# Ledger of designs, part 4: VH-VL binders against q9y8t7

Target 1, 261 residues: q9y8t7
Amino acid sequence: MRDSFLQKAIASAKDRTSLLEEIAGNCSPKPGRPSLSSSIREWVYRVGGAVIAEYKRCSPSAGAISTLDPVSYVQATRDASAAYSVLTEPNWFCGSIELIPYFARYKPVLAKDFIVSETQIRIAACMGASAALLIMEALTPRELQELAAAASRYGVEVLVETPDASHAVEASRLAPGSIIGVNSRDLKTLRVDYEAMLREVSKAREQLPGEVILVAESGIDSPDKALKAFKAGAQAILVGTAFMKNPQLREKILAELLQIP

## First folded at step 13 (VH-VL)

Design i5
Fold by OpenDDE, fold request of step 14:
Order: structure tokens, then C-alpha cells, then sequence
Structure i5 (fold): chain C 261 residues (1-261), chain A 123 residues (1-123), chain B 112 residues (1-112)
């Protein structure tokens, strides 16, 4: 039978974990890392919404997206971003764990990978990550709970990526205090369903406690789409490819937010 | 030869149920999606939904969700489109097509089509 | 959803002439990935559609070189350099990346 992308990615992550364990003994989490949730809340208070700018050089379906270097990317996005999402998965996204320290100098960093082990979270923390991504569809409920607990021990916040509102609610129960994300990307086909995401964000916001931060993930390539996500109930949006191609998009989003009474 | 063969034309009355089929051959059935496309008389193509025959994962266009059911039996390399209660407005040609993945060539396209099944619903 | 608008609705030409078909997208199809998953299909009278061009400009297997595709962002074009009698058909553009998958309304190329 055909392995899905997610299955392949998980398998790769497991293989990488073995290597990481060999070096984990020399790893100590960096103190004083800024809070992702606090940054998001600050931006929500100030302008009505937060943007998490994602640095992603490659994607599974398209290969290389952009060759924009981290320095140029930060220069273009720093003033209008609440945080950075950094792809650390090397095989499909051309990411690296070594990218985290640079971005962490400027904003809270979400380490974005297919996390399947505590070792990955620990190392991300050592590199300066403020948060780590947990993909609900890639983990059993028990694994999610265990990894979320591990993250807490290292002072790492968790963003749980979910496919819909029902999973969002479940994620909030399995990982209390976590940031909840709703993904526009179908992890089976890797196609995008922005409208579905909006509906699910809205449904999730109706069901989740008010203190839970809700993030609309991907599928946003215009100020209009960003505003719709915020109106749907998201406190933050995670924007990847669109920012890699057009980092100035964030400024346009911010301009629109500032016009909202 | 890679091909999709659909079941024959159907003449039905409103309220009747119907299940039409699409059988794949010449390739690994579970390595590709099956897409269903409607074409009403004299009209264009409309994507209805898709199914991964390997695990029965299904995606519907919103107007067809709840109106039809897409299913598959991978043991016989066959996909199905069914109605519980037909309407006159369901009169159309229905095509199945092979949908490719992101890691196939061509990517995200319908590269093989069935010959179509004409469904006529009238009193 | 992404709306694909094809123009003209009908194109009347003679064999040997050049055909230019337009497909306009309601939003850019280049946003999410490095490739643009805009495809063209040909449907002859009484037949099922067949894949003609994939990813804007790639001819599918068995497609003659008189067919070509171009475009970027929101504007795409299918060109038939010299119409053959068998080319008179309806042509559909389709985007295969954003749910729901959508087709254009089609352009009928008919004999003048």
C-alpha cells in the first residue's frame, strides 16, 4: 500500500531522532526564552491580531519555494511579526534545527517539525525555541499528552496542529494550556482548503475556552484572507509560502488590522 | 493498458436509489485517487468529490456532500457513486477519473478518465 | 472557491487557423507551492474529457506539439497553433490544488 506523506515524514523523524539522541547529552535548554502565547496576546491587544511568520524554504509538492536567506527574511518581517515559525525538517522542507538560534534573537520561535520524540523538543529548546509543533494527526492521544508534558518540563509551549474544530477541542483537553492551530492543508493530499479552515476556526472558537489561543494555519495569501481568519476567531495566523515569496505582505495585513475600529 | 471502465447507462425515476461503478485496471488501484465529475446536459464539468481507495478517505464538494456517497472496494479495484433518492436534477453524465498525487506525474491532475455513465431521472 | 473564467465561450475558426483560449483565475494559483497546478482538458463531442496540458505548459503524453500552454498568476492561455479537424472540441481549464477542485466554464472551438 502507498505510504502517505505524513507516514513518510514520521518515519523520517523517527530515524533522525536516533541521531539526535547521540548528541542530546550535551544539550541544555536556554533560559529566558520569550513566550509565544504572551507575544500573540500582546499583538491581539494592540492591533487585533498576531502574525506568525514562517520560514520555509521547501515543500514536499513543490521543492524549493524561495532562496531568501534568514537575514533578509527577518529584516523584511521583524517589525510586523509576533513570532517566527521555523521549519527544521530537513528532507521535505529543507529546514534545519540550526536555524532556530538566529530567529530566536528577534522573536519567539516555533520549532516546526514532525515531532515524535521528547528528544526533538529538548533539542529545540536548547536551540532557543519558545514553542514546538505537535501534529495531532501524527500522534496518538497518549503520545500527544506525553510530548506536551515533556515540552512543559523544558519550558516550551506547544502549538497543536489540528484538522478541524472537533480535534481542536480534543487537543485542548489532551494538552492543557497549549496553543491550538487549525490547518488549512489537507495532510492526505497536501492540497489547501482555506474555506474549510475558516469554518473550523469559527466552530473551534465557539467551543474553546476564551483563554485558548487559536491559530489559523496557512492558506493565507492576502490581507483579505487574513482579516477573515481573524474575524472567524483566530488570534493569530501562521503564514508560510506567501511570506517567503512576498515578505511585505505582513505590512499590508497590519495596515488592514489598524483600520479596524 | 491503464483504463477506467464505468457501468452502463441508467434510467431511473425520482425517489429511486442508484449506485454506479468505476473499475480500474492496468495500474495499482490504491496508488491513485478516484475522482467523480458531473456534467449536466449541455453544461460544463463539475467536480463532485474524490476517494482514496486505499483507506477510503473521502473529500466532497460542498454541494454534493450529503447528496451522494462515494465509496470504493479496493479488492476489486472499483469505486462507486451512489444516491439514496434521485431527483430529476440529477440527470447528467457522470465521469470517474484517476486523480494523481503530489508525488505523481502529472501532479494533481486527472490523467485517466472513464467513458462516463449517463443517468437519466424522469417521471 | 477558486473561480476559473474561460473566454471566449465559443471560438469559431477554420482548419489551419490559430486558436487562443483564455482562463482567468479569481485568485493567484502560485501562492502555496512553486508549481502552478492549472491544467487543460479537451472534450470532443460524445467523448470523455482527456488531459491535454498539465501545470500550465506541459503537454501530456500523446498530445501533439501544436498544443501549448502558458501563463502565470491568474491568467492562463491555451494555444493551438494550427487547428486540425480533430481539434474542434470543448476545452476546460482546471485547478487541482485548492479545494474544491474547480473547472472553468469551457470554451467551445467550433468550425466556422
Amino acid sequence: as target 1 above (261 residues)
Amino acid sequence: EVQLVQSGAEVKKPGESLKISCKGSGYTFTDYWIEWVRQMPGKGLEWMGEIDPDDDYTKYEKNFKGQVTISADKSISTAYLQWSSLKASDTAMYYCARGTYWDSSPEYAFDIWGQGTLVTVSS
Amino acid sequence: EIVLTQSPGTLSLSPGERATLSCRSSQSLEYDEGYTYLHWYQQKPGQAPRLLIYKVSNRFSGIPDRFSGSGSGTDFTLTISRLEPEDFAVYYCMQGYHYPLTFGGGTKVEIK
Scores: ipSAE 0.889, ipTM 0.951, lowest interface PAE 0.4, mean pLDDT 94
Fold by OpenDDE, fold request of step 14:
Structure i5 (fold): chain C 261 residues (1-261), chain A 123 residues (1-123), chain B 112 residues (1-112)
Amino acid sequence: as target 1 above (261 residues)
Amino acid sequence: EVQLVQSGAEVKKPGESLKISCKGSGYTFTDYWIEWVRQMPGKGLEWMGEIDPDDDYTKYEKNFKGQVTISADKSISTAYLQWSSLKASDTAMYYCARGTYWDSSPEYAFDIWGQGTLVTVSS
Amino acid sequence: EIVLTQSPGTLSLSPGERATLSCRSSQSLEYDEGYTYLHWYQQKPGQAPRLLIYKVSNRFSGIPDRFSGSGSGTDFTLTISRLEPEDFAVYYCMQGYHYPLTFGGGTKVEIK
């Protein structure tokens, strides 16, 4: 039987958690971290949509994506981004938790990993993360609830990544106050389904309370696709590889947004 | 030898049901996807959908969603494509193919093909 | 969906000649840097397709070196350096990364 990518990633995360216990014991969550949700709402008010710029050096399906260093990336993206999404998973994404402090100097940081333990959330908070990613398909409902509660104790917001509208609604119930994301990435095949994401975002927006922030995750590589995501009901879009390849994409997205009353 | 062997040609009338098969051999059936591809007479290739035989996870192209059903029986290394009610427009050659994963070589490709099953639907 | 447009629809050549086939995508296939999952398939008359080239430029097992692939972004090319009699067939490009998976319309290489 072939293990899925998600299974492998979860196993790796569990192993890493054990190694991180020493670090967790020596740190405390940093106070005064900016709010991801507040930043998104501010951008929605001002421009009509928020962009979460993702720093990702590698991916399972692409290997090495970019050699762009964090300094250059921030310089190119900080004026047009509501927040940073930082991949901290080291094996598949070439990430590191040590990347968080730098990005946190400029914008709220979403720590992106396969989070399976409270330790991971605590360490992210210690590094200055404003939010942490929880992948619904990687967790049981109970685990999701527990990790969301833990995040709350550390003053860390939660973005729950979901595959569709029905899961989005469930996630909002399991983790009240969380930011809800709909992923264009099929976690079974790691292929991209942008159109499916749009449909699910629309359905989710129809069912979720208005105060719930909805994020369209990945699959966006053009201003047109960004606008469609916003029109579908997303308040924010998470742009990863496209920004690594072309950090100026955000300015083009802004230009299009400004044309919309 | 790695191969996919499909069931024989079918001649049907509109409204009839049909289930055709694709049997894999020479490899671990559950380590690869099974892809279904339609080729109408004198036309090109059209992806219909896919299945992971290991857990029966399926993905359909939108125009085929609800029109056909893809299934598999991993105990006999066989995948299926079925219609509940055939139309004349379903007349075509249907291929199954082995689909590879992102971490396989080649990546995200159809590296082995069945010989095809010709389905003719006419009054 | 991603539309792949192949040109020409028909290419009439003689054995020994060079064949150049084009595949253009409606959007860039380089979303993820490093890999482009554009493949080429060959379908001979009365036969099932077979994988020819994968990831733009890699020959599949058993494929002669007279077949080569190139391209980036939205423009891709399959080249047959010197046509053999058995190379007269229909060739399809396909992208295997974005749902729905899509094929080009095909280019028929026929004997002049």
Scores: ipSAE 0.880, ipTM 0.949, lowest interface PAE 0.4, mean pLDDT 93
Fold by ESMFold2, fold request of step 14:
Structure i5 (fold): chain C 261 residues (1-261), chain A 123 residues (1-123), chain B 112 residues (1-112)
Amino acid sequence: as target 1 above (261 residues)
Amino acid sequence: EVQLVQSGAEVKKPGESLKISCKGSGYTFTDYWIEWVRQMPGKGLEWMGEIDPDDDYTKYEKNFKGQVTISADKSISTAYLQWSSLKASDTAMYYCARGTYWDSSPEYAFDIWGQGTLVTVSS
Amino acid sequence: EIVLTQSPGTLSLSPGERATLSCRSSQSLEYDEGYTYLHWYQQKPGQAPRLLIYKVSNRFSGIPDRFSGSGSGTDFTLTISRLEPEDFAVYYCMQGYHYPLTFGGGTKVEIK
């Protein structure tokens, strides 16, 4: 018997939640957190698409990743980024909730973790996060609804990560007003299916109301892939730390965005 | 000894069904994926798809999806490749292989291969 | 789909010579920092393939030291430092990270 990466991550998240509750107590969400959705819409209006820059220090497959410290990373990336996706998961991504403030003073922050409890959402907001990730494949429909409702009570927006268009449509119904992501990474194998993700983004765009923000996630490691994701109907792309460190690639993404009507 | 043993060669006519097998031994069958690879006569290797025998999760290469069925019976450590209606163009050697992934060396490679099953489809 | 293009198609050499086999990917295979899932397999006549090299440069268990791999990005090389009679075979590269998994077209190494 083999536990999947997702099963292990969920179990770890449950263990971490009780410690976070003890350390943070009943803290209050920071006031004045900017809106992730508003930032994405502003970038779409201005340049035809938005980039969510991901900060992670490790990956499950490779372990430690060459990365900058948070301050240097922000300096290199802020001009090209609508928002930051900050990994807070400590075991496989070497993240921490304490990373959030370094990014939140500059841009909206998506707290990226395996969220299974509203305590995780509240504490991310206490640290300054504007939004939280909900992974549809990790949650029952009821759990998704309950966590989205909790996020709303804390003034936290939700990005719901989904594997395909049918789940994207379902997620939009279960969590109205959420940002919807389509992920190219198979959460069981951790392999990437970029071409399938493009097809599913196109299908989702056709079925979702135009006001729903659609994000393409994972496997976007070149300007060509970024452009194809925007042309498929994504308003935002989530791009990894290594990609964002390359200034020529960042400049090419911005140039490609200016070609989108 | 870790091995994958495939069923014997088959000679079939177009339109017939076929199910070939791949039996694992010497290791925990449900800890690894089974990959299926086609090699047409005189040609290279083509990935067809894979299965996790633990929960029957499958992935297919686009052009084989709907053309073959990959399945497994973990109680007898056996994976299967099945056609409902063979074509002459299905004449090929079919290999099964043991696949690993992100957290097991050799990561994402095929470390043990079956001996192959030759399928000949002729009228 | 990631296309792997191997060259040459056939390499005719004598035992004791150095063989250099090329595999070019249609896109970069640098995904996570540090790892590229490009693998090499050997197929002798009438036999199943066997794994030689995984993740560009790691020799699989039991593979002789004369086999080595190198490369990055889109360009990868398998080197056999001194050919032995048993090394005359077809060699395939494979990428194992993007769906669908893909093999190169193969390089046949044969006796000159």
Scores: ipSAE 0.696, ipTM 0.860, lowest interface PAE 1.2, mean pLDDT 89

## First folded at step 18 (VH-VL)

Design n6
Fold by OpenDDE, look of step 20:
Structure n6 (fold): chain C 261 residues (1-261), chain A 123 residues (1-123), chain B 112 residues (1-112)
Amino acid sequence: as target 1 above (261 residues)
Amino acid sequence: EVQLVQSGAEVKKPGESLKISCKGSGYSFTDYWIEWVRQMPGKGLEWMGEIDPDDDYTKYEKNFKGQVTISADKSISTAYLQWSSLKASDTAMYYCARGTYWDSSPEYAFDIWGQGTLVTVSS
Amino acid sequence: EIVLTQSPGTLSLSPGERATLSCRSSQSLEHDEGYTYLHWYQQKPGQAPRLLIYKVSNRFSGIPDRFSGSGSGTDFTLTISRLEPEDFAVYYCMQGYHYPLTFGGGTKVEIK
């Protein structure tokens, strides 16, 4: 039997609990973190869409993406981003939980990892994260509910990543008040289907309550693709690799958004 | 030797069902994907879909979704492509291939091919 | 979907000549990966395709050094430095990263 990437990532996450405790200890989250949802809504109101800039140094299939350090990245991206998504998974994404405090100085931070325990959420909150990622395909419905509840206790918002519209609807029911993300990246093969994502975002928008924030994740590497995602019904887009390689892409996206009547 | 061996040529009538096979040998069958590719007479290659024989996870190209079924029996290292009701337009050569994974070398390629199964559908 | 356009459709050459085949992608194949998953396949008459070049420029096992691949972004090239009689076949490019997986229309290299 061959374990999928997701299975490996989950196993790794479970094994890293001791390391996280070593780094952060028995910390208690502090109040006053900026809201991810509020920031997204503000950008939607101002320009018609929000960009979540993802800091990702590595990926499983690409290896090293960029050597751009956090300081340089923030300097290049902060003016046109509603929030930061920070990869904290160390094995395949070269991330670290210790990156969160720096980014949190500037924008709401989404802690992006394979979260399978309350400890991960608590520690992310202690580091200054405004939100935490929950991957629906990595969790049972019960686990999703429990982790979402835990996040609420720590004052952390939740972005639930889903593969399609039907799961998006289910996620909104299991985790009320959560931000919903649609990611067409196949977590088994790690291949991408951008067109499918657009279709699913559109379907999700038709079915979800209007107050639910919908995020299009991955596969966006041009202003045109960004606009299509917004047109499909996404309030925000999450852009990773493309920004790591070309941080100026965000300015182009913003420029295009401002031209939309 | 690593190889994929496909079942023999088929001659069918419209409306008939068909199931063709692809048997792998010389490697761990569940460590690689099986890809199905159609080639209509005198035409190019068309990706139909794929299956992970380990857990029967499948992906289809949109035009083939619902038109064919891809399955596998890992106990005998065999993948299948089947139709519930053939059409004349299904006349083609069908190839299975070994699909490599993201952490394999080469990545995301079809490195081994079956010899093909010719399917002819005519009244 | 990503459309791969190959040109020319047919290339008529003599043994010993240089063959240059083009594959153009409707969008960049480098945006999400450090590597570009553009591959080349050879199909001889009456035979199944075989992998020739993987990830733009890497020769697969057993492939002669007269075959080479190059390119980036949206433009890719397969070059056969000196055609051998056994090289007359149809060549397909393929991208293996974006669903649906797609092939080019193929270039037939035929004897002049």
Scores: ipSAE 0.808, ipTM 0.928, lowest interface PAE 0.5, mean pLDDT 93
Fold by ESMFold2, look of step 20:
Order: sequence, then structure tokens, then C-alpha cells
Structure n6 (fold): chain C 261 residues (1-261), chain A 123 residues (1-123), chain B 112 residues (1-112)
Amino acid sequence: as target 1 above (261 residues)
Amino acid sequence: EVQLVQSGAEVKKPGESLKISCKGSGYSFTDYWIEWVRQMPGKGLEWMGEIDPDDDYTKYEKNFKGQVTISADKSISTAYLQWSSLKASDTAMYYCARGTYWDSSPEYAFDIWGQGTLVTVSS
Amino acid sequence: EIVLTQSPGTLSLSPGERATLSCRSSQSLEHDEGYTYLHWYQQKPGQAPRLLIYKVSNRFSGIPDRFSGSGSGTDFTLTISRLEPEDFAVYYCMQGYHYPLTFGGGTKVEIK
């Protein structure tokens, strides 16, 4: 059996965690970190939906991708964004935990990585992150429960990334109070299934209490796709760096969100 | 030589079951995916779905999901396409093809094709 | 679902002529995550399809240099610079990144 990309990423994350424990020691989470969920709810109340803007410099399939420097990116995006999703995985996504403090000055930050230990969550919070990503497909149910509990102890919110509605419901049970994501990207093939994601968001919305924040992830690369995701029941969308760099497309999303009842 | 060899033509009646095969040779069968493609008489190509023979992970096109079953037996380097109850509208040529993904050239393309299996369903 | 529309449906030409085949996507095939995964296949009568061009412009192994591909966004072209007798076939474009994978309706290149 060959190792999948996810298996390789998990193994790399374990190695990186050992180094992080050594260099970071017993740091404490930064005080005054804003709430990701509160920011999303505020945007939903004001304009009918929220945008989480992702900062990513590389992808596993293509390597380096076109992007802006962090300063230019924030200047272009801060007024349209409820939060930033900041890649901290260095090997395939060219990310770094050192990016977190800059973005955290402006918006709540979701630390996006392959999280396998509570040390990663604590260190992200030390750097100023408001939330951390947990990938349901990378964790056993017990591991998900334990990491979510650890995040709660550090005052860190969790976004649990799931492939479909049944997993979204299970994730909400295993990690109460978490933000739930439905991802259009197949983690095995790295292809995108946007239409399936819409259907699964709708199903998840019907089955989850209204209090649960639902995020649509990946493959949202046009204003009409963004609008459809919100209409399907997502309160937030997670959109990529290249999409957010285009001010005309970003402004059109704002105009269409303001029209959502 | 890298090849995909499919089972022979089939003539069936509506309601009958059918399982057709696609055998890979000349390469490591579990390193590549198997794609299934339908071509109705005189028509174009339609992707039906795919399987990773290494762990049986499958994806289906929406209209074929629940209508066919895609499976594989890696011990004999063979993938299968199966119907539990054929319809006259299933009359078509069925191809298997070798799929590559994001980390192997030609990325996300079908580089080797089987010769096709003609399935005729008539009452 | 991404719809690929090929034109013309039929292209009637003589050997030695240049063939230009169009494939138009219902949405941009450019994305954050890398390359444009638009591919071209050739199918001769009674035969299985054969990969010609992958990722817009890369010739597959063993494909003659008279075949070339170009395009970006929503508009893509396959060019056969000088038709040979063996090139009279149906040509399909395919996008390989978005589920479901989709083919164009085909362009038949036939003898005038």
C-alpha cells in the first residue's frame, strides 16, 4: 500500500510537533484573541454571510502559486473578511506559524495545518490564533474529542473539516461547540466536487441546530458559487488567495451578500 | 507493455445482471486508478466513475451512482463494472482507462485505454 | 458540472490542410491549486480513445508534433498543422479537475 498525501502530511506534522515543543517550550496563549465564531455571526447578522480569506503560497499539486505578500494581501482583503485562514504547514503549502501574528493584528486567525497534538494548538494560540483546524479524516473519533477538549482548555475555537453531512453531524457531536466545515476538495485525489459540497451543506444545515456555524470550503472561485454556498445554508465561505486578490470579484461578493435576506 | 484488456462483448435481456472486467498488465496495478467511460451508439464519451484499486476508494458520476457498481480485485490486477438489473438504455460500449492524478504525469488524464466491451441489452 | 462545448461538430477537410478545433468551457478552468487540466483525445472509427494532449499544450508520448494545443480560461484549441490520412477521427476535449469529469461532445474531422 502506498502512503496517501494525508498520511504523509500527518507524519510530517508529528515530526514538526517534536521540534515545536523543543523551541517553544511552555508558552502561554496570547491574551485578547478575538472570537472567530463571534466575527462570523456578526457578519451574518450584518450582511447575511461571512468570508474567511485564506492565505496560501503553495499547493501539493502545483507547488508555488501566485500570491501577494502578507502586507498587500491584508490591504486588499481586510474590509471584506471576517477572518483569515493562515496556512502554517511548511512543506506542501509553504506556510509558517510566524505568519500568524501579522494577520492576527487585523482579524481572527484560523491556524490551518495538519493538527495531531495539543501542543500545535497551544503554540498557534501563543502566536495569536483564535482557532485551529481539525481534519476529521485525519483523526480517530477519540483523537478528535481529545484535541477539541484541549483547544477548549486553551481558549481556542475549532473548525472541524468534514467531507459530508453525516460526518458534519458526527463532528458536531464529538466536538460540541465547534465550527463545522464541509470541504469540496477530495483529500485523496485533491480534485474538487463543488456540486456535491452544496448538496452536503444543505443536508448538514437541515440536520444541525441553527446555532452551529457551517462553513463551505474549497472550489468557491466565483461570485455565483459564493452566493449558492450561502443559499445552501453556509454562514461562512473559505476562499482562496487568488480569488481574494481580484478586487472586482471580491466587491461583487460584498454586493451580493448585502442583498441576502 | 502496459495494457488494459477488457472482457468480451455481452448480449443480455432487460433485468439480467452483468459484471464486465478490465485487467491491467505491464505496470503496478495499485499505483494507478481505473476510470470507466460509457459511449452510447453514435454518441460521445461519458465519465461514469473511478476506483483506486489499492484501497477500493470510489467516486461515481451522479447519474451512475446506484445504477452500477465499480469494484476491483488487486490480487489479480482486475477492475469490474457491474449491473444488478440491466435496462435497454444500458446498450453501449464501455471502456476502462488508467487514470493518473496530481503527482504523476500526465496529471489527471487517462493515458491507457482498454479495447472496450460492447454490451447489448434487448428484449 | 462543467460543460465543454466543442465546435464545429463536423470539420470536412482534405489531407494537407490545417485543422482548428475549439473547446469552450462553461466556467474558467483556471484555479488556485495549479495547472489547467484540459486534455484532448482522438478516437478513430471502431477504436478506443487515445490521449493526444494533456494540460492544454503538452503532447503525450508518441504523439506527432503536428498536433498542438493552446488556450486558457474558458477557450481552448487543438490544432493539426497538416492533416494526414490517419488524422480523420473524432476529437474530444476533457477536463480532469472538477468532479464529475466531463468530455466535450466531440468534433468529427472527416474527408471532404
Scores: ipSAE 0.765, ipTM 0.887, lowest interface PAE 0.8, mean pLDDT 90

Design n7
Fold by ESMFold2, look of step 20:
Structure n7 (fold): chain C 261 residues (1-261), chain A 123 residues (1-123), chain B 112 residues (1-112)
Amino acid sequence: as target 1 above (261 residues)
Amino acid sequence: EVQLVQSGAEVKKPGESLKISCKGSGYSFTDYWIEWVRQMPGKGLEWMGEIDPDDDYTKYEKNFKGQVTISADKSISTAYLQWSSLKASDTAMYYCARGTYWDSSPEYAFDIWGQGTLVTVSS
Amino acid sequence: EIVLTQSPGTLSLSPGERATLSCRSSQSLELEEGYTYLHWYQQKPGQAPRLLIYKVSNRFSGIPDRFSGSGSGTDFTLTISRLEPEDFAVYYCMQGYHYPLTFGGGTKVEIK
């Protein structure tokens, strides 16, 4: 009998959190961390869309992606990005919470992990993160509410990752003020459904207030896909692999956006 | 040894219901997914959808969603493909196949196939 | 939806000849470091498909070494170095990573 990838990731996160509480339980969130939501809104106002550049060295389905160091990645991407998404999960994504400071000095940072305790959120903020990922499929409604409340107490914004529009609307209700992500990756199969994601972003945009920031996640590897995600109603896109392979993606996205009336 | 055995050929009329089966043997049925593939007469292969027999999680290709039901009974290592009301356009060969995922070779491929069930729907 | 276009539709050859079958994807299937979930299946008359090649170039267990696969991005090739009598069949490519899963239209390899 095999546990799903999500079940394994949650179990691993609980084990990692127990050790973190023992080792680093007395740190305080850094003051003056920039706002992820404000940066996204600024880019939307000035350009019509925002790019969150993801630093991800591995994934379960793709394996090793790159050995590019954080400094080189930032040099290639900082002018193109409203923010960074930094994988902190060590086992499947080759991440670490210690990566956060390298990015946070330049842009708001989303700490991207399987977050199951407020300790993970506090420590991410200690390292300089502006926001933390909550995966709706990994949490009960009560757990989501409690973690979002904890994030607020630490001055940490939340991106709630959801699989579809119905969950996006529910996530906005459970965690008011959160940034809402719609993910093209099926967390059980790890396959990608880009066209379903576009439909669900469009549905979510119609049902959510305009001030709610929608982020399209995974599978955006071309300017055409980026443009379609923005036209469907996303204010931001989360791009990792495409930036690593096509460093001029921001310039291409801007060219496409400027052609919109 | 490791195999998928499908139910026999069916001859039906439009409007009739049908449930065809795919029985796995020689392996742990709940450790793998079951995929369904249609092959219309003289045509190629079409993916219809899939099921995880362990928890009944299903995924359908959009044109088959609502047109067929994919299910499984893990107690007897069997997956099913079911129609409530057949159409003449449902005439085809239907295959089940075993799917593997991210952590097992051959990743995301269909490594074991059933022999197929021919469904003929005509007046 | 990713469309896989196979060419030629029919390939008429004699035993002992080399067969080269093409599969072209409507968008790149390349993931990081060559992780491309493009697979090849063989279907003989009256039989179910069987897996030949997975992830572009890996032979599945029991598949003879005359079968090989290559390609990247949008362009993929199945090569049969010397056709045997049992190799006259229809060959399908499939991509297994993006929903919906899709097959190519097939290439029939037949006796000339």
Scores: ipSAE 0.713, ipTM 0.870, lowest interface PAE 1.2, mean pLDDT 89
Fold by OpenDDE, look of step 20:
Structure n7 (fold): chain C 261 residues (1-261), chain A 123 residues (1-123), chain B 112 residues (1-112)
Amino acid sequence: as target 1 above (261 residues)
Amino acid sequence: EVQLVQSGAEVKKPGESLKISCKGSGYSFTDYWIEWVRQMPGKGLEWMGEIDPDDDYTKYEKNFKGQVTISADKSISTAYLQWSSLKASDTAMYYCARGTYWDSSPEYAFDIWGQGTLVTVSS
Amino acid sequence: EIVLTQSPGTLSLSPGERATLSCRSSQSLELEEGYTYLHWYQQKPGQAPRLLIYKVSNRFSGIPDRFSGSGSGTDFTLTISRLEPEDFAVYYCMQGYHYPLTFGGGTKVEIK
């Protein structure tokens, strides 16, 4: 019997709880963090779409992606990004919860990890995160509801990552007010299906209330793919590895967005 | 020895059902995926879909989704490909292969192949 | 989907000659990941395919040194330095990262 990546990641997250407590202690989330949803809406209004720039140093399938440090990354990306997604998972993504405060100085931050406990959300909030990622496939419906409620108590927005339109609709019901993401990556195989994501984003947009923010996640490595995602109905795109390798890609995406009549 | 052994050739008529098998041996059956590949007469290879025998998770190519069913019985290290209603256009050689994971070597490849099952559908 | 185009469709050569096979992808395979999951398979007449090269340039177990792979981005090449009689077969490239998984149309290496 072989554990899936997701299972391993969840187990790791559970094991890291003590370490997180050591880092943050009995911290209390501070009010006044910028809103991820507000930032996305502003960008949608201004240019027709928002880019969430992800800082990810490693991945399970790629290993080390880039040695670009946070300072250099922010210098290259902050002018054309609505928000930052910061990987905090340390084992496969070489992330750290301690990265959040730096990025939070500039943009709303999405804390991206395999969140399975309230503690993780609390600590992310203490570090200055505006939002936290909940992976629908990693949680039971009850767990999702509980964690979303916890996030609300800490003044943290939630991005629920889903595999398809049907789950997106369900997620919106289980976690009202959450941002909904559709992931192109299969979390079991870690392969990518960009075309399927586009189809599901389109379907999701047709079914979700207009006020729900829809995010296309991963699989975007060109301006053309970015535009297609926006055309499909996404208000925001989350771009990781492509920006780590080529931060200037963001400027190209923005340039294309500005040309859309 | 690591190997995949497939069931014998099939001759069927349109409208008939069919289930062919692929049995793994020499390795832990649940540690690898089973991939199904179609090869029509005189044509190239076409990926149909895959299954994780451990939990029966499946992925299909869009043209084969709903047209065939991929399943597995891990208790006997066997994967299956089945049709509810065959068409003449289903005439082809069908291969099963062992699919490797992202953390295997080689990664994301088909490293072991069955000998193939010839399916002939004619009136 | 990612379309892999192989050329030529047929390559007629004699034993001892050098064979160069091309595989072009519709989009870059040097994608988000640090590795390129482009593989080569050999299929002899009347036999099942076998893995020949994985991740562009790595020979699979038991594959002779006369086989080599190269390339990046959208252009990949399989080279057989000196054709042996047993090398006359159909060769397929395949990408194993993007759904749906896709094969090239194949190149038939035949005796001149």
Scores: ipSAE 0.845, ipTM 0.936, lowest interface PAE 0.5, mean pLDDT 94

